# VH-VL binders against FAD synthase (ribL): the designs that were tried, part 10

Target 1, 153 residues: FAD synthase (ribL), of Halorubrum lacusprofundi (b9lsn4)
Amino acid sequence: MTRVVAQGTFDLLHPGHVHYLEDAATYGDELHAIVARRTNVTHKPAPILCAEQRRDMVAALTAVDEAHLGHPEDVFVPIQRLDPDVIVLGFDQHHDEADIAAALAERGIDCRVERASGRDPRYEDELLSSGDIVDRILKQRGSDCDGAREGQR

## First folded at step 18 (VH-VL)

Design j5 (from z5 with heavy chain K101R, light chain R60L)
Fold by ESMFold2 at other seeds, fold request of step 19:
Structure j5 (fold): chain C 153 residues (1-153), chain A 121 residues (1-121), chain B 113 residues (1-113)
Amino acid sequence: as target 1 above (153 residues)
Amino acid sequence: EVQLVQSGAEVKKPGESLKISCKGSGYSFTTYWIGWVRQMPGKGLEWMGFIFPADSDTRYSPSFQGQVTISADKSISTAYLQWSSLKASDTAMYYCAKPWRFGDRYPFDYWGQGTLVTVSS
Amino acid sequence: DIVMTQSPDSLAVSLGERATINCKSSQSILYSSKNKNYLAWYQQKPGQPPKLLIYWASTLESGVPDRFSGSGSGTDFTLTISSLQAEDVAVYYCQQYYRLPHTFGQGTKVEIK
């Protein structure tokens, strides 16, 4: 049985997340998703939702066979625990495939590294990032001194 | 070099609690699953469950889920199997064991010496 | 759960003769892409913990005598002792480690006739 690992923050779920996980699932027989801990999200704002909630939402997706919490200090702990055959990086994830493969080999993990395809917007006004969702909420439901709200204007 | 050393035999009464231990040495304790196997008198081996000490991920056989607690203290390289209330049917030999590699798809290559638990009134 | 069934339950074999133990799994434990069967064999002598003999169905663990061999694939597996020795009197267990829980067969007791 080919075991695939995907990893991400998976904060506010959006169609980009679903596409990534569906694409990752095509690389094997079971897909394990690792949900990053808040402490491991260092180059962007902290996630809005707690890790357990994000894990539970990801676990509910049809493409995902099991969802796991990341380790707060060492991101490779759940990867070693699972000993996957394939790791699929997200389309926009910063890490280089060769660098990840080298880190895995250093730890004795015999694992192929792949990168998922991107997803283009399919619908008008579709949001494909958690940040864009947050921005939309603030614009439509937030308040300011000038009192602006889309849809009323 | 690799050793799994279990705590000594126990004679208990029904209703008592018990926690038995398995100390690993000679390998990276936190990087390997460590499991528990029951052998009732005159019976075969039963996989009970195991724990990954680095993150405490714990998996149980369905027949043992809710019946025992598997835990580990990685600071002293020790795994535990515990009962909150022993039954006479818990009388058995209990082994700890580790796979020969990290990951959950490997067989056990090192076994503890066993801990005999006897529960009788 | 994947059920592991051994046959026979017990076996009496003359010293120096061949002993054969069968193990069947309720579903395939072959990882076709790697050509690996996730099956192990263990030996347990009276009063001792189990000892790993064979993994990947046919790979001999270090320090195990070459009179032990394993074969089979998919759902049907065999442990063979080519020339039974007195020290081989034990109970033998197969185990699958393909999926959790890592179930054992019920065991096969090997005795000298």
Scores: ipSAE 0.690, ipTM 0.867, lowest interface PAE 1.5, mean pLDDT 92
Fold by ESMFold2 at other seeds, last read:
Structure j5 (fold): chain C 153 residues (1-153), chain A 121 residues (1-121), chain B 113 residues (1-113)
Amino acid sequence: as target 1 above (153 residues)
Amino acid sequence: EVQLVQSGAEVKKPGESLKISCKGSGYSFTTYWIGWVRQMPGKGLEWMGFIFPADSDTRYSPSFQGQVTISADKSISTAYLQWSSLKASDTAMYYCAKPWRFGDRYPFDYWGQGTLVTVSS
Amino acid sequence: DIVMTQSPDSLAVSLGERATINCKSSQSILYSSKNKNYLAWYQQKPGQPPKLLIYWASTLESGVPDRFSGSGSGTDFTLTISSLQAEDVAVYYCQQYYRLPHTFGQGTKVEIK
């Protein structure tokens, strides 16, 4: 039984997340998703939703066999606990595959590192990032909302 | 020297609570699962569950889910097995054990000596 | 849950003779891509905790005598004691560690005839 780990913020879910997790699942028999803690999301804006809610939403996806919270201090703790066979990085994730593989080897974790494919847009006006969703919300419902309601007749 | 040292034998009455302990030494306590195994008198071994002390992730056999609590205190390298209300059918030998590698797909290579729990009216 | 069934429940074997214990899992415990069977054998002598003898179905734990061997794959496994010694009187358990819960077989008691 090949165990696969995927990890990410998984804030506002979108089709890019689903594609990533579906692609990751093809690398093995069971997929474990690790949901990053707010304190460990340093490369982009902090997530809108709490970690427990993000974990629960990811756990509901068909491709995911189990979802886990990341460790607040050491991101390798859940990886040691799971001892996976494969870690699949997201298509756009900033991590260097070689650096991740080296860190795993230093900890005695015998695990392949792979990277998922990207998702092309399939529908008109589709949003494929949490940032784009937030931007759309702010444009339609945000600070300009009072001005937009006065302009809407 | 790897050791798992369990607390001493217990004689209890039905309805009483109990917490037994397993202290690990000679290895990295926080990065190995530590599990509990029941052996009822004259019977075989039953896997109850285990805990990963680094993050307190805890897994139970379905037969024991909600029947016991497994916990750990990292600061004193100790795992616990606890009942809120003992039954006569809880009379058994209880072992703690650890696998030879981190991760949850390895067999137990070190075992505690066992704690005999006797529950009688 | 993966059910582990041992046979026989007990056996009596003359000193120096071969003892054979079977263990059957209700589902395959073979990790095909690594060619590993997630099966262990334990020995439990009277008044003692279990002791690991064999893992991955056929690999001897360090310090275990060569008279012990394990074989089998998928769902059918065997523990063999090639020449029974007095110190081998014990109960033997198989265990799968392929999926949680890590279930044990019911045990096989080995006695001297």
Scores: ipSAE 0.672, ipTM 0.865, lowest interface PAE 1.5, mean pLDDT 92
Fold by ESMFold2 at other seeds, fold request of step 19:
Structure j5 (fold): chain C 153 residues (1-153), chain A 121 residues (1-121), chain B 113 residues (1-113)
Amino acid sequence: as target 1 above (153 residues)
Amino acid sequence: EVQLVQSGAEVKKPGESLKISCKGSGYSFTTYWIGWVRQMPGKGLEWMGFIFPADSDTRYSPSFQGQVTISADKSISTAYLQWSSLKASDTAMYYCAKPWRFGDRYPFDYWGQGTLVTVSS
Amino acid sequence: DIVMTQSPDSLAVSLGERATINCKSSQSILYSSKNKNYLAWYQQKPGQPPKLLIYWASTLESGVPDRFSGSGSGTDFTLTISSLQAEDVAVYYCQQYYRLPHTFGQGTKVEIK
């Protein structure tokens, strides 16, 4: 049994998340998804949803065998606990594959690092980021009508 | 030297609570699962569950889920097994044990000496 | 759960003779791409905790006499004591650690005939 780990924020779920997790699942028999804590999200706005809700939503996806909360202080704690065979990085994640592999080796974790394929947009009105979803909600359902179409007011 | 030292034997009555302990030394306590194994008198070994002390992730055998609580205090390198209401059928020897590597797919290479729990009217 | 079944439940063997204990899992515990069977054997003497003898089905733990050996793959495993000694009188358990819960076999008591 090949154990695969994927990591991400997984705030408002979108097709990009589903593609990532489906692609990650192809690397092995059992996919574990680690949902980042708010304190570990450093390159983008803080998540809208609490970690427990994000974990539960990810756990419901067909591709995911189990979902886990990240550790608030050390992101490698759940990775040591699971001792996976493969870690799959998201297509656009900022981490260098070699840097992650080096950090794993320093901790004695015997695990290869791979990167998932990207997701091309398939529909004219498709949103592939949590930020875009938030922006759409504010334009269409908010009292602030900046940039919204006339009929949305 | 790796050691797992368990608390002493207990004699209890049905309905009483109990918390027994297992103190680990000689290794990095937080980076290894630590598990509990029951052995009823004259019977075999039963895997009860284990905990990863670094984040308190806890897993139970279905037979023991809801029947006991496994916990750890990483500041004193100690794992616990506890009952809120003991039954006579809880009479057994209880061992703590640790695997030889982090991760949940390894056998137990070190065992505590055991804690005998006797529950009788 | 993966059920581990040992046979026999009890075994009487003459001093110096071969003892053979079987363990069968209800599902394969072979990780075929790494060629590892997630099977351990333990020895438990009266009044003592269990002691790890063998892991990966066939690898001897440090300090275990080489009269002990493990074999088998997939679902069928064997512990062999090539020449039984008085100190080998114990109960022997197999355990799978392939997936949770890490179930044990019911045990095999080995006695001198």
Scores: ipSAE 0.686, ipTM 0.865, lowest interface PAE 1.4, mean pLDDT 92
Fold by ESMFold2 at other seeds, last read:
Order: sequence, then C-alpha cells, then structure tokens
Structure j5 (fold): chain C 153 residues (1-153), chain A 121 residues (1-121), chain B 113 residues (1-113)
Amino acid sequence: as target 1 above (153 residues)
Amino acid sequence: EVQLVQSGAEVKKPGESLKISCKGSGYSFTTYWIGWVRQMPGKGLEWMGFIFPADSDTRYSPSFQGQVTISADKSISTAYLQWSSLKASDTAMYYCAKPWRFGDRYPFDYWGQGTLVTVSS
Amino acid sequence: DIVMTQSPDSLAVSLGERATINCKSSQSILYSSKNKNYLAWYQQKPGQPPKLLIYWASTLESGVPDRFSGSGSGTDFTLTISSLQAEDVAVYYCQQYYRLPHTFGQGTKVEIK
C-alpha cells in the first residue's frame, strides 16, 4: 500500500484544509496527516487551538486515515516512524520541494515530494485561512473600544 | 554488535505488578520501532505491539490493548513491557525485537534472548 | 487483522530430503507497485529466540544457508529446505508485516524422520 503524508498546522479548519487533504489522499492508499506542534510553527502566528484538539479534528475528516501529533523538537520523527512513500506539501506552504527531498534522502527516507493544488474561493464571503477567520472574529466580536471619546481628556 | 538484552526471569503471583526490560545497543535506538512478542508454553509467536522511542508512539495488537503497557526510556536505550495485575494466563516467554529499518513495515532482524514470566499461586 | 495460516502443523523429513512449508494470508500482502511481498520466515530452535531467515518472501537474510528458499506471491507463500540437515530441526513461522498488527502464522514443526 502507498502511504501518503500531509503536514500542516490545521488550526481553525477551513475549506482550504479540506481541499489540501482530499488532494493529498489521491496520491496513495492511506493518508496520514501530521499536525504541527505549537513550538514548530514559526513562519506564522501561533495556533489558537491545542495540538491534540487540532489532531482530533483532522482525524475526523473523511480524507484522513490517521492524524498524528508532530514532534516538538524534530519534525522528521513522525516521518521516520511512518516511512511514507509520498509527502504532499500544501499549495501555500513555503517549503522548497528540492530541499525537503534532500533532507529526506539524507535520512534514508525513500519518499517522493509533491505539492497539492490550490483552492480558489467558491462562495461569497468565504474564508480560506485560519488568520482570516481570526481577523473576522476580532472585527465582529472584539471589545468595544471608544478610545477617541473615552480618551478625550 | 547489535544487541537486545532483556531482564531476567520472573516468578510472580496473580495480582502482582511486573515491568520487564529490553536494552538495545549497537544501533540508533530512538529511530527504530521496538516490539514485544509473546510465546505461551508450547505455543506460537504472538505480536503484542511496539513503540517508537523517539516520540513514544505505541501500537498494540487488539488482543493486548489494555492488557499491558509498552514504554521506553530513550535516555538509556531501554524498552519496557509492564503489567499492573498479572494473571496466570500471562505465564509465557516474552521477546523484544527490532525491525531492520525505521518505519513500521519491516520484519524483525534482531531479537532479545527472552524473559520467562511465570505466574502461579 | 490479516490472519496467517501455515500448513502442515508438523512434518517429518528424512535427512537430505526436501521440506516444504506453506503459509497463506487472509488478504494480499503484495505491494504491487513495488512488487514486494511483505512476508518473512523465522526459524526457532528449542530454547532460542526466533531467527530471521527470509524477508520480502524470497530474499535470504545474510548468513542463512542457500538450502533455504522462499517463494509465492499475494496470499500464498512457501518455505523450502532443499536438503534437510540435522541443525534444521526447529519450528518455522511466517509473518506478514504489511499492516499492523504484524501477525504470525501458528508455526510448523520440522522433525527428522
């Protein structure tokens, strides 16, 4: 059987995440999703939700056969544990495919590196990032602050 | 030079706890699964489960889920098999073993010498 | 769980004669895109741990005499000892490592007739 790995933060789930995982699943027979630990999310804001909750939500998605927590110090630990045939990068992930492939080869992991297709918005007012969701919440439900009137002294 | 050295034979009574060990040397302990295999007297081999020491990911055969605890201490390259309350039916030889490659789809190329556990009143 | 069934349960073979042990899995253990069967054979002599003989159904582990061979694919596998020696008296086990749990066959005892 062809084992596929996908990796991401998967904070506030959105249709972009679902598309990524569905596309990744097409590369093989079983899809394993690795949920990044907070300590390893350095390229963007820290996730809102704890890793265990994010893992459990990802595990519930139909495309995902199993979800795993990432390793707090070495992101390659779960990849070695799984020894996958294919790693599928997210469309928007900044990773260089060649650099990832080289790191896998250096560790003796015989694994192809692919990249998932992107998903365009399909609905009016659709949010396709956890950051956009957070921004919307803050805009609509943030504290009422009348600093101009309150601070006029 | 690869070696798996298990703790010595145990004679126990039902209801007692027990933790047996398997110390690995001569290879990268943390990056290989290490598993436990039961052999009841006069019977065949039974895959119990294994652990990946680097992150403690642990998998059990359904027959052993909830019956034993598999753990590892990577700082001393040692895996453990543990019972909280032994039964007479736990009387068996227990082997630790490692696959020849990282990843969970490889056969066992090295085995410990075995630990005989005898549980009797 | 993938069930592994060996036959016969025991057999007696004269020194220098061929011994044949069969192993059947309840589902295919062939990874067809790589043409690999995830089947191993082990030898266990009395009072000793098991010893790996064959992996990927037909590849001999280093140090294993060439009188041992493995064959088969998919669900049906065979271990052959072409010329039985006294030291080959043991119990032989097949194992699949295609999916967890990595189940063993029940074993085949080989004796000298």
Scores: ipSAE 0.677, ipTM 0.862, lowest interface PAE 1.5, mean pLDDT 91

Design j5 (from z5 with heavy chain K101R, light chain R60L)
Fold by ESMFold2, fold request of step 19:
Structure j5 (fold): chain C 153 residues (1-153), chain A 121 residues (1-121), chain B 113 residues (1-113)
Amino acid sequence: as target 1 above (153 residues)
Amino acid sequence: EVQLVQSGAEVKKPGESLKISCKGSGYSFTTYWIGWVRQMPGKGLEWMGFIFPADSDTRYSPSFQGQVTISADKSISTAYLQWSSLKASDTAMYYCAKPWRFGDRYPFDYWGQGTLVTVSS
Amino acid sequence: DIVMTQSPDSLAVSLGERATINCKSSQSILYSSKNKNYLAWYQQKPGQPPKLLIYWASTLESGVPDRFSGSGSGTDFTLTISSLQAEDVAVYYCQQYYRLPHTFGQGTKVEIK
């Protein structure tokens, strides 16, 4: 049984997340998704939703066999626990490949690193990032003055 | 040297609580699963479950889910098996054991000496 | 759960003779892409904890005498003691570690005839 790991923030779920996880699942027999803790999200705004809720939403996706919380201090703890055969990176995750491979080697983890395919937008007005969803909400409904009237579309 | 040292034998009455321990030394305690195996008198080995001490992820055999609690205190390299209310059928030898590699798909290469639990009225 | 069934339940063998223990899993425990059978054999002497003898179905654990060997694949496995010694009197267990829970066989008691 080939065990695959995918990792991400998975804040507000969108079709890009679903595509990533579905593509990752094709690399093996069981897909484990690791949901990053708020303390570990460094490149982008902190997630809106708590880690437990994000984990539960990811676990509900058909492609995902199990969802896990990341470790608050060492992101490799759940990877050691699972000892996966394959780690699948998101399409846009170029900056981590060499660092991930080095960290895996340092820890003795015998694991192949692969990359998911990208997803093209399919619909007018489709939002393919959690940030875009947040921006849309703020634009349409985020006002202290007359927000319901001003932010609605 | 790798060692798993368990707490001593226990004699208990039905309905009492119990917590037995397994202290690991000579290896990186937090990076290996540590498991519990029951052996009833004259019977075979039964895998009960195990815990990954680094993050406390815990897995149970379906037959033991809800019957016992497995926990660990990584600051003192110790795993625990506990009952809230013992039954006479809990009379058994209990072993802790660890796999030879991190990850949950490896056999047990080191075992504790066992803790005999006797539950009788 | 993957059920592990051993045969026989007990076995009496003369000193120096061959002992053979069979273990059958209810489903395949072969990870075919790595060609690994997730099967272990343990020896348990009276009053002692189990001791790992064999893993990956056929690989001897360090310090195990070469009279012990393991074979088989998929669902059918065999432990062989080529020349039984007095110290080999024990109960032997197979275990799968392919999928949780990591179930054991019921055990096979080996005695001197």
Scores: ipSAE 0.681, ipTM 0.860, lowest interface PAE 1.4, mean pLDDT 91
Fold by ESMFold2, last read:
Structure j5 (fold): chain C 153 residues (1-153), chain A 121 residues (1-121), chain B 113 residues (1-113)
Amino acid sequence: as target 1 above (153 residues)
Amino acid sequence: EVQLVQSGAEVKKPGESLKISCKGSGYSFTTYWIGWVRQMPGKGLEWMGFIFPADSDTRYSPSFQGQVTISADKSISTAYLQWSSLKASDTAMYYCAKPWRFGDRYPFDYWGQGTLVTVSS
Amino acid sequence: DIVMTQSPDSLAVSLGERATINCKSSQSILYSSKNKNYLAWYQQKPGQPPKLLIYWASTLESGVPDRFSGSGSGTDFTLTISSLQAEDVAVYYCQQYYRLPHTFGQGTKVEIK
């Protein structure tokens, strides 16, 4: 059986996540999703939800056979533990496929690197990123906080 | 060069707790699964489960889930098998073993010498 | 769980004769894209821990005498000792490592006739 790994933050789940994981699953028989720890999300806003909750939500998706927490210090620990046959990168991930392949080879991990297809919006006003969802929430619910602050003034 | 050295034989009574150990040397302890195998007197080998010491990810055979605890202390390259309350049916030889490569789809190429656990009233 | 069934349970063979042990898995353990059967054979001599003999169904572990061989694919596997030696008196186990939980066959005891 072909073991596939996908990795991401998977904060607020959206159709882009589902597409990514469904596409990744087509590369093999068993899909393992690695959910990034907050400590490993350093160059973008920290996730809203804790890692355990994000892992549990990802594990519930039909495409995912198992979800795992990333390692707080060495992102390759769960990859070594799983020894996958294929790693599928997200469509928009800017990682250099060659650099990832070199890092895997340096560690003796015999694994090909693939990239998932993109997902076009299917519905008017559809949100395909956690950031867009957060922005929508702040736009629609941010006045409650601002209103309470202004009402107390 | 690779060695798995287990703690000595144990004689215990039902209801007592026990923690036996397996110390690995001559290889990168944290990047290999280390497993436990039971052999009851006159019986065959039973895979109990294993642990990946780098992140403590632990997997149990369904027959042993909830019956034992597998753990590791990577600072001293040691894996453990633990019972909170021994039964007479826990009388067996217990082996630790490691696969020849990281990942969970490889056979065991090194085995400890075994720890005999005897539980009698 | 993948059940591993060995036959026979015990086997008495004259020195220098062929010993044959069969192992059947309840489902295929062939990873077809790599053409690898995830099947190992172990030897356990009296009073000793098990020793890996064969992996991937047919690959001899380093230091194992060439009188040992493994064959088979999918669900049916065979361990053969072409010319039994006194030192081969042991219990032999097959094991699948295709998926968790890993499972062993019940063992086959090989004795000198």
Scores: ipSAE 0.671, ipTM 0.861, lowest interface PAE 1.5, mean pLDDT 91
Fold by ESMFold2, look of step 18:
Structure j5 (fold): chain C 153 residues (1-153), chain A 121 residues (1-121), chain B 113 residues (1-113)
Amino acid sequence: as target 1 above (153 residues)
Amino acid sequence: EVQLVQSGAEVKKPGESLKISCKGSGYSFTTYWIGWVRQMPGKGLEWMGFIFPADSDTRYSPSFQGQVTISADKSISTAYLQWSSLKASDTAMYYCAKPWRFGDRYPFDYWGQGTLVTVSS
Amino acid sequence: DIVMTQSPDSLAVSLGERATINCKSSQSILYSSKNKNYLAWYQQKPGQPPKLLIYWASTLESGVPDRFSGSGSGTDFTLTISSLQAEDVAVYYCQQYYRLPHTFGQGTKVEIK
């Protein structure tokens, strides 16, 4: 039984998230998803949804065997607890695989680091990021967006 | 110099509550699972469950889910096994134990000395 | 859940003779990508906690006498004591640690005949 870990914010779920988790699942027999806490999301806007809701939504995906909350202070705690065989990085995650592998090795975690493929859009007007979804909502439904009258088509 | 030191023997009546302890030293307490194992008189070993103290993730054997509470206080390197209402059938030796590596797929290399719990009317 | 079944329940062996204990799992506990069987053997002497003897089915824990050996793969495993000594009087347990919940065999009591 090969244990795979994927990690991310998983705020407003979109097909890019589903693709990532489905691709990660192909690396082993059971997939564990770690859902980042708000305090661990520092290089992009804070998630809209609370961590427990995001975890529960990820847990409902057929590719995911179990979903876990990240640790508020040390992102490696759930990784040590799980001691996975493979960690799969998201396609767009900027971390160097070698740097991640080195950080894991420093902590005694012996696992392979892989990167998932990206998802190409399949449908006209498909949104593949939480930011794009938020922008669309504000354009179509925001009361402060007078210029968004054209976007209410 | 890893040690797991358990609280002393207990003699209780049915219906009473009980919390027994296991204090770990000589290793990084928060980054290893700590398990509880029951041994009824003259019987074999039964894995009850374990806890990861760093984040309190807790797993139970189905036979013990809802029957006991496993907890930890990482500030004092101590794990606990707790009953809200003891039964005579809870009479047993209870061991705490730790795996030789972090992660949940390793055998137990260190064991506490055991805590004998006797429940009789 | 993976059920672990030991045989025999009790075994009497003369000093210096071979003792053999069998353990069978209800499902394979071979992790094929690592070629490891996730099986351990423990010794429990009277009045003491269990002591780890063997892990990964056949690897001796440090400090364990080499008269102890483990063998088997998949679902069928064996603990052998090649020449029984007086201090080997104990109950022996197998355990799988492949999948939660971890489970033990019921134990095999080894006595001197």
Scores: ipSAE 0.658, ipTM 0.859, lowest interface PAE 1.6, mean pLDDT 91
Fold by ESMFold2, last read:
Structure j5 (fold): chain C 153 residues (1-153), chain A 121 residues (1-121), chain B 113 residues (1-113)
Amino acid sequence: as target 1 above (153 residues)
Amino acid sequence: EVQLVQSGAEVKKPGESLKISCKGSGYSFTTYWIGWVRQMPGKGLEWMGFIFPADSDTRYSPSFQGQVTISADKSISTAYLQWSSLKASDTAMYYCAKPWRFGDRYPFDYWGQGTLVTVSS
Amino acid sequence: DIVMTQSPDSLAVSLGERATINCKSSQSILYSSKNKNYLAWYQQKPGQPPKLLIYWASTLESGVPDRFSGSGSGTDFTLTISSLQAEDVAVYYCQQYYRLPHTFGQGTKVEIK
């Protein structure tokens, strides 16, 4: 059984997340998704949803065989526990594939590193990032909180 | 030198609680699963479950889920098996064991000496 | 759960003769792409903890005498002791570690005839 690991924040789920996880699943027989802890999300806005909720939503996706919380201090702990055959990076993830491979080798993890393909928009009004979803919500639902009334004019 | 040293034999009555221990030394305790195996008198080996001490991820055989608690204290390199209420049918030898590699798809290469638990009125 | 079934339950063999133990899994435990069978054999002598003999169905653990060998693939596996010695009196267990829970066979007791 080829074990695949994918990692991400997986905040507000969107078709980009589903594509990533479906693409990752094609690399093996079982897909384990590691959901990042808030403390490990440093290069983008903090997630809206708590880690347990994000983990549970990811676990419900057909492509995912099991979802796991990341480790608050050492991101390699769940990877070592799982000892995967393949780690699939997200299309836009900043990590250098060679640096990740070196870190795995230092820990004795015999694991191939791959990168998923991206997903282009398929529909006119489709949103493919949690940030875009948040922006849309704020535009459509946030107006009354932004303009407190002081008096009549 | 890898060693798994278990706590001593126990004689208990039904309904009592019990926590037995397994101390690992000579290897990186936190980076290997450590498991528990039951052997009832005159019977075979039964895989009970195991724990990954680095993050306390714990997996149980369905037959033991809810019947025992597996835990670890990584600061003292010790794993535990505990019962909240012992039954006479818990009378058995209990072994701890570790696989030869991290990850959950490897056999046990080191075993503790065993802890005999006797539960009788 | 993957059920592991050993046969026979008990075996009496003359010193120096061949002993064979069979183990059958209820599902394949072969990792096809790496050609590895996730099957181990253990020896348990009276009053002792189990000892790993063989892993990946056919690889001898370090320090195990070469009279022990393992064979088979998929669902059917065999442990062979080519020339039984007095020290080989024990119970032998197979175990799959392909999928949790890592189930054992019921054991095969080997005695001298």
Scores: ipSAE 0.650, ipTM 0.860, lowest interface PAE 1.6, mean pLDDT 91

